# Ledger of designs, part 28: VH-VL binders against Beta-1,4-galactosyltransferase galt-1 (galt-1)

Target 1, 206 residues: Beta-1,4-galactosyltransferase galt-1 (galt-1), of Caenorhabditis elegans (o16374r189to394)
Amino acid sequence: KMSICVPALFGNGYDAKRIVEFIELNTLQGIEKIYIYTNQKELDGSMKKTLKYYSDNHKITLIDYTLPFREDGVWYHGQLATVTDCLLRNTGITKYTFFNDFDEFFVPVIKSRTLFETISGLFEDPTIGSQRTALKYINAKIKSAPYSLKNIVSEKRIETRFTKCVVRPEMVFEQGIHHTSRVIQDNYKTVSHGGSLLRVYHYKDK
Below, E stands for the ipSAE of ESMFold2; O stands for the ipSAE of ESMFold2 at other seeds; V2 stands for 0.75 times the mean of E and O plus 0.25 times the DockQ between their complexes.

## First folded at step 15 (VH-VL; framework fv_spartalizumab)

Design m3 (from z6 with light chain W56Y; at its last look DockQ between E and O 0.59; V2 from the best seeds 0.62)
Fold by ESMFold2, look of step 15:
Structure m3 (fold): chain C 206 residues (1-206), chain A 120 residues (1-120), chain B 113 residues (1-113)
Amino acid sequence: as target 1 above (206 residues)
Amino acid sequence: EVQLVQSGAEVKKPGESLRISCKGSGYSFTDYWMHWVRQATGQGLEWMGIIYPGDSYTNFDEKFKNRVTITADKSTSTAYMELSSLRSEDTAVYYCARHDYDTGYPLDYWGQGTTVTVSS
Amino acid sequence: EIVLTQSPATLSLSPGERATLSCKSSQSVLYRINNENYLTWYQQKPGQAPRLLIYYASERESGVPSRFSGSGSGTDFTFTISSLEAEDAATYYCQQYYDYPYTFGQGTKVEIK
């Protein structure tokens, strides 16, 4: 009942190891489908085989998307188009849809609760169409995963600058990259979550 | 220099209420969890509850649910723990402690403790 | 509620000996997503607040001497002082932070003969 929409066009500098980690960790958290938009002509053979494997195993939906213009200033509109397409693919199908990049992870704070249980609690009020929470930037060297699956050399730096959303797709009319622009009816609402129950981490190498 | 400074020792009578403050400095107060832990003389540590000052989320051990209130004042970087209907078994040292969730460092800084005696 | 049971209650050893402390959890504290155990060890000397030594069951906090170590997974955890020093006389507590309430073990008192 949970899906992820990755609004950025895939192929921008990621290697196969990072996409494998993204897919596997989110699958462990109960994400049932990940929607990935890419120009398949620009993928190397290793990455194309990796994505085919996950597509054949029904973990991802791989969508061949070519931005018709390569002019400066059009790239942002391409991301909004993928967000809109992905929202529509999930409307009436998926209970909760996350919008985040490949280096960003939603995690529950209470470890005895699943991601689904955590999100279900945040949407207990049936009028809530969208939950927005602040992004936490973590600067750490890791060998294979954004969490401590292997030894982490700790150089913590936490910066809170942007927000990311999880939505009930049937209640959203217009979704942006960092916010829900419009819900379908006036009595539905968007709310901000302060981080006590759900965190979003963005992992970067300085 | 991270510091947690608690209010001073108190002597109380049964039935009264207790309010202990914990002022945090040297860090971003709203980005860390604050725990309350007590310890009776010669006994072990007892977890009482937690607050996330960033959104005021709280949780308590069920033993204290109807007697304990935990709050935070972001403008003064101060957390408070209130315990009502005091009994002699509430005689203890009360600690506040900071928790850095994002890096997996649990209670890394503790207040100095507040000694509370409940007697007639 | 997750109950942590520590043993022994008291451990009396000579300087240079190896101290081994046990902490057993009534439920697993292993988070399968990141494969980390949400269990912590603290040292407390009389009249002082506890001091963090080990987090994630086995990770040593900065400034903690290498003679202190932790191991174990799931429900069974061990804390070891490889060569006991006089200043190590203290009570040691485990705590879980997997599920509310974030309970402590009852403590193991380490005495130096």
Scores: ipSAE 0.674, ipTM 0.856, lowest interface PAE 1.3, mean pLDDT 84
Fold by ESMFold2 at other seeds, look of step 15:
Structure m3 (fold): chain C 206 residues (1-206), chain A 120 residues (1-120), chain B 113 residues (1-113)
Amino acid sequence: as target 1 above (206 residues)
Amino acid sequence: EVQLVQSGAEVKKPGESLRISCKGSGYSFTDYWMHWVRQATGQGLEWMGIIYPGDSYTNFDEKFKNRVTITADKSTSTAYMELSSLRSEDTAVYYCARHDYDTGYPLDYWGQGTTVTVSS
Amino acid sequence: EIVLTQSPATLSLSPGERATLSCKSSQSVLYRINNENYLTWYQQKPGQAPRLLIYYASERESGVPSRFSGSGSGTDFTFTISSLEAEDAATYYCQQYYDYPYTFGQGTKVEIK
């Protein structure tokens, strides 16, 4: 019923432990499938081993993103291609699809409700094709606790310039990195959610 | 510095309506929940309802659902609580309180309280 | 609706003694995803607004003396004042923020002999 698309895994700011936490946490929230797009040339052996483990257990679908490196043009178009591919993989299969990076987490505000219940409520109007909400940056110092959802020593910073989406894939024609560009029919709509029921956190690791 | 300043004390008759303001300053008003809590003389705290000013989402305790309205004015950073069809049992001190959801601090700052007396 | 039951109703102790307050929830307030208990403790003195002391059942708010602590999980929670001071005479409330309505316990009044 719910899936996650990770359109690009770049850089060396991630380690295998954070990938494990991302996959396990989202599985606990009811995410059934995670699609990960990566340039395998840029992954170390620990990352490859971890991704292989989850791919073998059918928790993720790992897609090799192998394009010739160029300046900003290749980066932007490559990300649009992975986003489009992931959208199409979920059309007709998944009810709700999230688009986010490994260090970004969608969480329900009301703790007695599951993520699925929260999302279903946000899409109860059948003409809504996507929900977009502001990404919230939270600085964290690592403790023994799970990394992503507990930041008791953090300073909160709200960033509304960046947004993340959850969509009904069958209602979206063109998906961007931070927005839904086009819905299938004119009377379907995209909604900006203000954060009262659903939040998206980005946990910075200094 | 975070401050919540409430409107002044009121004396009401049964059947009238009450409207209390709570002006927030020193923080991003639209990014925090605002709760309304009341306390009758010598009694415990009673949660009434909540608003998220960022998108105007509200929720209320069912015991007030037909009598309470909670609103917010983003331009003045002020939340309002209205209680209609007042009864003598509504005599209480009414508080607004801020909730910092992202850091886990419910009700970290409270208004000074508004004393409301409902008498015949 | 989640009911919070506090005990005892009144606790009368001398300075330096340990005060132990109980808060029991009719339903679990433990959020499995982040493993946090959505339970808070407040102190209220007569004529004042409540003061936040403990959040997430055990985390002390900034500026709260270390003699105040909280513990417990799920449905059973404890608030402790390790060495009671005269200024600690107050009513203490627990509150849950797991599910609407965000109910309070009925309070425990702590008196200094």
Scores: ipSAE 0.617, ipTM 0.828, lowest interface PAE 1.6, mean pLDDT 83
ESMFold2 (binder alone), look of step 15: mean pLDDT 91; pTM 0.928
ESMFold2, look of step 17: ipSAE 0.656; ipTM 0.848
ESMFold2 (binder alone), look of step 17: mean pLDDT 91; pTM 0.929
ESMFold2 at other seeds, look of step 17: ipSAE 0.616; ipTM 0.833

Design m4 (from z6 with heavy chain I50R; at its last look DockQ between E and O 0.63; V2 from the best seeds 0.00; counts 0 for: pae E 3.1 > 2)
Fold by ESMFold2, look of step 15:
Structure m4 (fold): chain C 206 residues (1-206), chain A 120 residues (1-120), chain B 113 residues (1-113)
Amino acid sequence: as target 1 above (206 residues)
Amino acid sequence: EVQLVQSGAEVKKPGESLRISCKGSGYSFTDYWMHWVRQATGQGLEWMGRIYPGDSYTNFDEKFKNRVTITADKSTSTAYMELSSLRSEDTAVYYCARHDYDTGYPLDYWGQGTTVTVSS
Amino acid sequence: EIVLTQSPATLSLSPGERATLSCKSSQSVLYRINNENYLTWYQQKPGQAPRLLIYWASERESGVPSRFSGSGSGTDFTFTISSLEAEDAATYYCQQYYDYPYTFGQGTKVEIK
């Protein structure tokens, strides 16, 4: 059983077509629940309709998250709060939880293995609480409707500056955006995966 | 400019081992798979195995699993393929080739090949 | 293991003629997640490493002349040279890069009369 936590969907730069691709692709990979945190008052009508459709069809859990009036660092603390909330929602319920943004995709490198089989292999050591791997940036452009993975044109530009995590939620006490800060017991571990079996891609629209 | 430069030709006897190097330059060595492919005279191409130098993960064709070792040295950007218990059937040209998994690209850059002759 | 079967084994044609090569895969090389076929065509001349011509079954590598093309999906693939030139005499291999062990077809030798 796998879930994804999307800790922040902020701003007006998001395309509803991108959200559809995110949800549909991850559903094809076997993700059973996607938790999306957003300020619903800031969403345009097409985005609201799209998210409502998927929520009504039990593909996502949409969580309204309104930031208080401004202070420096509020968006950072807001992201940590949504990450923590999502971790707690999955503890005791979900076996593996991914933390990534809406335009980031965890994919197995071995195409004959499902995402679940790949993740299960990475967590065979029962003391491993989290796996992190480097984020790779790939340029992509959506060219047509209806929405189709064939229509995404990617151009490679590889920058590996950040990492993203998949965790066993019951083994994590404190989760960050790019790392697991603390596991629940001293003998549990966080591991950096080198990329041979699992990749995470960020698709940037030029 | 991406280049793969392999070590020179070798003559071996049955039962010996060979070790071929492949030095990659002009790209991020640890972010690309390195594959090994051989070709006997007048024969087709035969995939042997691969390594991901970033974490040293390897895969092999089952027919070579007990005889092949593939390693990489990140500090020199060099991959190595070792084949033990050589037979006359191992006489071939051995190639290294780079694989850009991230873009869905195939084996795009090939080394010049290393000719290995196994004879008594 | 994915087996690739090429036909014909040898094709002997005159300059200007159209060459058509077939590659059949024992299982689909279409990756459903991105809807791309992980099949490539290489050209190899004696004493040289293979040269990449076509990837994703139909995309020409940069610098490859437009007379070379590929088509097909799933298990059945075709490589075409629209008007043969003397320099096209070579052996052509299809290869799947869907998953390991990566496999090559046995090759089609194209000869120019």
Scores: ipSAE 0.408, ipTM 0.749, lowest interface PAE 3.1, mean pLDDT 82
Fold by ESMFold2 at other seeds, look of step 15:
Structure m4 (fold): chain C 206 residues (1-206), chain A 120 residues (1-120), chain B 113 residues (1-113)
Amino acid sequence: as target 1 above (206 residues)
Amino acid sequence: EVQLVQSGAEVKKPGESLRISCKGSGYSFTDYWMHWVRQATGQGLEWMGRIYPGDSYTNFDEKFKNRVTITADKSTSTAYMELSSLRSEDTAVYYCARHDYDTGYPLDYWGQGTTVTVSS
Amino acid sequence: EIVLTQSPATLSLSPGERATLSCKSSQSVLYRINNENYLTWYQQKPGQAPRLLIYWASERESGVPSRFSGSGSGTDFTFTISSLEAEDAATYYCQQYYDYPYTFGQGTKVEIK
């Protein structure tokens, strides 16, 4: 019913414990499939073993991808290509597809509702093809690995230029990194959600 | 410095309506839930409802749903609670309280309270 | 609706004694996603709004003296004042912030003999 597209996992800034946390927490939330795009030559042995474990257990689909540009230059084209590929993989298969990075988590605000129930409510209007909401940055003050769904002493900063989307893949023609660029029919629409029912948290890690 | 300043004490008659304001300052008003809680003399605390001013979404305790209206004015950073069809049992101190959902924090800052007396 | 039951209703103790307050929830307030208990303890003195002391069942709010502590998980919670001081005379409320409607216990009044 729900999937996540992680359009680029590259560099050595991620450890295996953080990836385990991401996969396990989203599985607990009811995510049935996670698509991960990565350049495997950039991953250490621990990371490769972790991703292989989840791929073998059908929790993730691991897709090898070489970044076409230097990381410091125009990396956004590499992410746009993986976003488009992931959108097409989910069209006709998945009801709702989330587009987010490994350190970003969609969370329902009402704890008595599942993530699926929350998303279903946001898409009750059948003409809605996409929901986007502002990313909330949480700076961890704890020196160890960030806590994914809590940072009780963290300083936070709201950044509205960054948003993340959940979509009905069959209704999207062109998906961007931070928005749905085009829906497939004129009467379908994109909606900006104000945060009362669904939140997206980004935990910074250097 | 976070402050929640409520409107002043009121004396009402049965059947009238009550409107209490709560002005928030020292924080981003639209990013925090605002809750309303009341307390009758010698009684416990009773949650009434809440609003998220960022998108005006509200929730209410079912026992107040048809009598309570909660609104917010972003331009003045002020939340309002209206209670209609007042009766003597509505005599209480009414509080607004801020909720920082993002940090997993409970109601951290409370208004000073508004004493409301309903008598015939 | 989650009902919180506090005991005792009143606790009369001398300065320096240990105060122990109980809060029992009709439903678990442990959120399985993050494994945290959404249970708070407030202090309220006459004519004042409640003051936050403990959140997540056991985390002390900044500026709260170390003699105040909380423990427990799921449905059973305990609040402790390790060495009672005269200024601690107040009514103490537990509150769940797991799900709306947010509910409070009926309170425990702590008196100094």
Scores: ipSAE 0.426, ipTM 0.749, lowest interface PAE 2.9, mean pLDDT 82
ESMFold2 (binder alone), look of step 15: mean pLDDT 93; pTM 0.939

Design m5 (from z6 with heavy chain T103F Y109H; at its last look DockQ between E and O 0.73; V2 from the best seeds 0.65)
Fold by ESMFold2, look of step 15:
Structure m5 (fold): chain C 206 residues (1-206), chain A 120 residues (1-120), chain B 113 residues (1-113)
Amino acid sequence: as target 1 above (206 residues)
Amino acid sequence: EVQLVQSGAEVKKPGESLRISCKGSGYSFTDYWMHWVRQATGQGLEWMGIIYPGDSYTNFDEKFKNRVTITADKSTSTAYMELSSLRSEDTAVYYCARHDYDFGYPLDHWGQGTTVTVSS
Amino acid sequence: EIVLTQSPATLSLSPGERATLSCKSSQSVLYRINNENYLTWYQQKPGQAPRLLIYWASERESGVPSRFSGSGSGTDFTFTISSLEAEDAATYYCQQYYDYPYTFGQGTKVEIK
């Protein structure tokens, strides 16, 4: 059983078509529940309609998250609160929980294996609570699928300084945006996965 | 720009071991898979195995089980393939090849090949 | 293990003719998440390493002449040279990278009369 936490959906840099692609492609990969945190007042009408549709169809859980003051284009200390809330919603319920933005995709390298089979292999050691893997930027115009090379592409980039996590939520005490800060016991592990079996792609509109 | 340079030709006797190097340059060595492929004279290409130098993950064709070791040295950007208990049917040209997975580019750069002859 | 079967084994044609090569896979190499076929075509001239021509069954690699093309999906794939040139005399291999081991077809030798 797998879920995704999208801890923040802000601003005007995203369009409804990418949200549709995000939800549909991750459902095909076996993701069973997607939690999306957003400030409803900041969304345009088409995005609100799209999120409402998927929420009404039980594909996502949409959480309205309004800050006491508006943050725009700056560091998001409020995201830690949404990450913690989402972690707790999945503890004791979900086997593996991914933390990523809506235009980031976890993808198995071996095409004959499902995402669940790949993740299960990475967590074979029962002391592993978290897997962190490298983020790969793809600066491309997305036409039909977020990780298809058929899109018009201007730049490919692999960036090892930024990572995204998949966790066993019952084993994590403190979760960050790009790392697991603390596991529940010191004999449990956080592991950096080098990208041989699982990759994370970030699709950026140019 | 991208180059894969393999070690030179070898002549071996049955029962000996073979170790071929493949030095990569002009790219980020740890971010790309390295494959090993061989070709006997007048025959097709035969996939042997793979390594991802970034995390040392390996996979092999099961027919080489117990005989093949594939390693990488990140500090010298060099991959190694070792084949033990050599037989005459191991006579072949051995290639290393780079794989750029992220855009579905398969083996886009190949080494020059290493000719290995196994005979008594 | 996925078996790739190429046909014909040898193809002898005159310059300017169309060459058509087949590669059949024992199981599908179509990845349904992105709808891409993980099937590649290589050219190998005598004494040389293979050269990548076509990836994703139909996409030409950069610098590959437009006379080379690929088509097909799932289990049946075709490689075409629309108008043969003398330098196209070579052996052509398909390879799948859907599942380990990443097998090759046995090759099709193209000869120029």
Scores: ipSAE 0.621, ipTM 0.835, lowest interface PAE 1.5, mean pLDDT 83
Fold by ESMFold2 at other seeds, look of step 15:
Structure m5 (fold): chain C 206 residues (1-206), chain A 120 residues (1-120), chain B 113 residues (1-113)
Amino acid sequence: as target 1 above (206 residues)
Amino acid sequence: EVQLVQSGAEVKKPGESLRISCKGSGYSFTDYWMHWVRQATGQGLEWMGIIYPGDSYTNFDEKFKNRVTITADKSTSTAYMELSSLRSEDTAVYYCARHDYDFGYPLDHWGQGTTVTVSS
Amino acid sequence: EIVLTQSPATLSLSPGERATLSCKSSQSVLYRINNENYLTWYQQKPGQAPRLLIYWASERESGVPSRFSGSGSGTDFTFTISSLEAEDAATYYCQQYYDYPYTFGQGTKVEIK
């Protein structure tokens, strides 16, 4: 009932360990499908092998896509097309869809509750189509235990200008990287969550 | 530099209400949970409730939920705990304590405590 | 509600001895996603607020002497002072922060003979 859209795996500097951690941690949280958009020519062999493993085991849907360049910067580094495609893939199929980068995690605050229970609570009002949550930038070093968040936290910086979204895809007409641009009806709405129940962390390797 | 400063000691009669303040400084007040914990003389610590000042989310131990109100004033970086219908068993030292969720442990800084005596 | 039961209630030992304290939880406080136990140990001396010593069951807070340690997982937790010093006379509390209400154990008083 939950999915993640990773609208672009762009750039170098990622390693396969980070992809494994992303997929495995989110699977443990109850994410049932992860959609990853990437230009496979930009990936090293270890990355390709890892993504192929998860694709072959039906854990991810890998979409080979080359992002267009746009000099004025208005178009999220050209990612709007992948975001729109992913939204449409989930409309009518998935109850809640997260839009985040590969190095970002949505986590519930209350540990006795699942991610699904937390998200369901935030969407109790049936007119809510989208929830935004402010990014918390954490500079961290990941060590050998990929499921231990204590091992990756070394610094933090809170950046409230950028948010990430979880949506009901059937209620969203136009989705951006950091916000829901438009819901399908006037009485549906987007809301900002203040962080008491759900957080999103942006992690960096040193 | 993180400091939590609580209001002073109080003497109350049964049936009255109590309001304790806790002013936080040296940190971003709205980004950390604030807990309220009490301790009767010679007894253990008793968790009462919590607030997240960033969005005003609260939760309480069931034994207090009809008597306790926890609020926060962002403009003064001050949390408040009110306890109504006081009884002699509410005689205790009351603490506020800060919770840093992002580093995985709850109560890294504590207020100095507010001694409250409820007697006839 | 998760109940934490500490034992013994009082522990009276000589300086240099090893103190071992137990905290048993009525429910697991292990969060499977990050594989961490949401259990904390505090020290409280008379007339003072509690002091954080150990978080995530086994991680020592900065500035806490190395003689203090924690271990255990799930429902059974142990706090150890490897070589007791006179200044360690205090009451020690465990607390869980897995589920509301974030309950404390009833405390173990450590006395120096």
Scores: ipSAE 0.624, ipTM 0.827, lowest interface PAE 1.5, mean pLDDT 83
ESMFold2 (binder alone), look of step 15: mean pLDDT 91; pTM 0.923

Design m6 (from z6 with light chain Y38W; at its last look DockQ between E and O 0.60; V2 from the best seeds 0.61)
Fold by ESMFold2 at other seeds, look of step 15:
Structure m6 (fold): chain C 206 residues (1-206), chain A 120 residues (1-120), chain B 113 residues (1-113)
Amino acid sequence: as target 1 above (206 residues)
Amino acid sequence: EVQLVQSGAEVKKPGESLRISCKGSGYSFTDYWMHWVRQATGQGLEWMGIIYPGDSYTNFDEKFKNRVTITADKSTSTAYMELSSLRSEDTAVYYCARHDYDTGYPLDYWGQGTTVTVSS
Amino acid sequence: EIVLTQSPATLSLSPGERATLSCKSSQSVLYRINNENWLTWYQQKPGQAPRLLIYWASERESGVPSRFSGSGSGTDFTFTISSLEAEDAATYYCQQYYDYPYTFGQGTKVEIK
């Protein structure tokens, strides 16, 4: 009972192969539902066909969402709207919901544990509604599958300024892009996870 | 240059406690796991435990559960391993070693070792 | 706890011969999501800390001579020295990083005749 919300997938510039990798690798990790928000009118033909294929085969839920305002600054605010919609779609339905971009992967550190087992352990305290951990930008010179650490050959460059969240959707009142803004009840809490059990990797080439 | 420098050799009596330091330099201390491994004379390597200094998470071999404490001080980039209720079988060389998880590398740098003798 | 069993305990060979060392795991150390084996090989000479040679069962660490290699998957792993040199006399250990505690094998001592 895990799901992923991809709150915005914008336009050209995305490699359809990367989307296939995202969906297939997360399915192998036990993700049961992937919600992808995009303006389908702005997608190129290859991207649109790929997303439609997975939607038709019930691997994803593709949500056509036109941002209501103009350019880049407005896109930020529209992304918060898709996050809120996705949170509500999962409330009372899924146990744990991840909020991340399609090129970001949550990875369990202890290899004998599944992603579900790792997340379940982090949420063992029933008052925890949200776990956030630093996003690690891996600037590797070799571009390979996002889940392969072999593409890190030399000195790595890790940037940890941003965080990503996994939540119990029924316990969250207001979800942001990089944090849980408010839980439903004051005795529920958000936790910052330092990376010892769960990591989030963003595969970038610079 | 990555270095792990351990505290010096110790001679202990049974029932006493041991505290070994391991100072890391030349890398981001909080981004790497630190393992503790010991080796009795003429014996194999024995994994004792681990700490992630970034969030202070620890795990240790269950055989040490009531005797071992593993900590880290981020401000001095120093990890500590404490072993209480010492016995003669705790006589060993104790190592700290760094683990670069994000690149998939195993224990790539080791401290020089701390020789501990427990004698009655 | 995952037990690593190494064999033989001691291997005595002449320079130029091939050394073959075994490490058998009581449980699989294969991470199936990305097909990585979380198994390493170390070399240790008397009075020294262990030296990393092989990681992910088969990947050679930088600066390690090409005569050292590793293979295997799941529970059965092999470490090979293709042509022994005098400086290869050491004890070799495997270790797994798949599950806590991160255990070592008991070691294989390689002696040069």
Scores: ipSAE 0.621, ipTM 0.834, lowest interface PAE 1.5, mean pLDDT 83
Fold by ESMFold2, look of step 15:
Structure m6 (fold): chain C 206 residues (1-206), chain A 120 residues (1-120), chain B 113 residues (1-113)
Amino acid sequence: as target 1 above (206 residues)
Amino acid sequence: EVQLVQSGAEVKKPGESLRISCKGSGYSFTDYWMHWVRQATGQGLEWMGIIYPGDSYTNFDEKFKNRVTITADKSTSTAYMELSSLRSEDTAVYYCARHDYDTGYPLDYWGQGTTVTVSS
Amino acid sequence: EIVLTQSPATLSLSPGERATLSCKSSQSVLYRINNENWLTWYQQKPGQAPRLLIYWASERESGVPSRFSGSGSGTDFTFTISSLEAEDAATYYCQQYYDYPYTFGQGTKVEIK
């Protein structure tokens, strides 16, 4: 019913514990498959072992992705390539696909509702192909592993310029990093969700 | 400094309507939920409803069915609660309160309260 | 609708004593994805708006004295004042944010003898 696409990312915030947390928490929310794009040659041994474990257990699909060189324009287009590949892998297979990074989580606001129930409500209009939601940055005190399970927020910053999407993959022609660029038919819609029912959080160390 | 300032006390007759304002200042009005809570004299707190001014989403306790309307005006950073067909049982102090779901802090700032008396 | 039942209705104690208040929920308010209890405690003195003390069942709000604490999970919650002071005379309410409507308990009035 639901999947997550995680494009290839450069960063210094990844360790195996965070990946375990991401996969396990999203599995609990009903995410059935997570697509991960990474340059396996650049991963440390602990990370490789963790990703292989989840791949072997069919919780993730790990795609080895390398960019021949790094330049802002080329890296940007390389990330769009992984987004496009992931969209196509889900077309005709997955009802709802999320596009987010390892340190970003979509959550329902009403805690008595599942993520699937929340998303289904937002897509009740059958002409909606994409919902985009503003990214919320949460500065957190690190308390214990799992890192994102329970955080005491020391500072909050709300960023509406950056959004993350959940889509019906069969209705999307071109997906961007922060928006749906084109739907397959003119009568299909992309909408902005204002945050009352669904939020997406980006967790970072202070 | 976060402040919630409510409109003044009102005396009403049964069958009339009530409209209480709650002006928020010192924070980004559209990024925080606003709750309405009332308290009859000598009684406990009663949750009435909520609005998210960012997208105008509302929810309310069904016991106020067809009598309550909750709105917000982004341009003035003011939330409103309207209660129609007033009865003597609606005599209470009415509060607005701010909530930030992102931090898990429920009602961290409250208005001063608006005393409403409904009597013939 | 989730019903919160507080006990006792009134608690009359001397300064320095431990006050223990109960809040029982008709349904679990535990969000099992991240193991958070969506239950809060407020203090209210006559003529004043409520004051937030405890959120997520056990986390103390900034500026709240350390004598106030909360514990419990799921359906059974406890609020404790470890050494009662005269200024703690108030009514204490629990509230849940798990499901609409976001109900309050009926309150426990704490009196100082």
Scores: ipSAE 0.614, ipTM 0.825, lowest interface PAE 1.6, mean pLDDT 83
ESMFold2 (binder alone), look of step 15: mean pLDDT 92; pTM 0.925

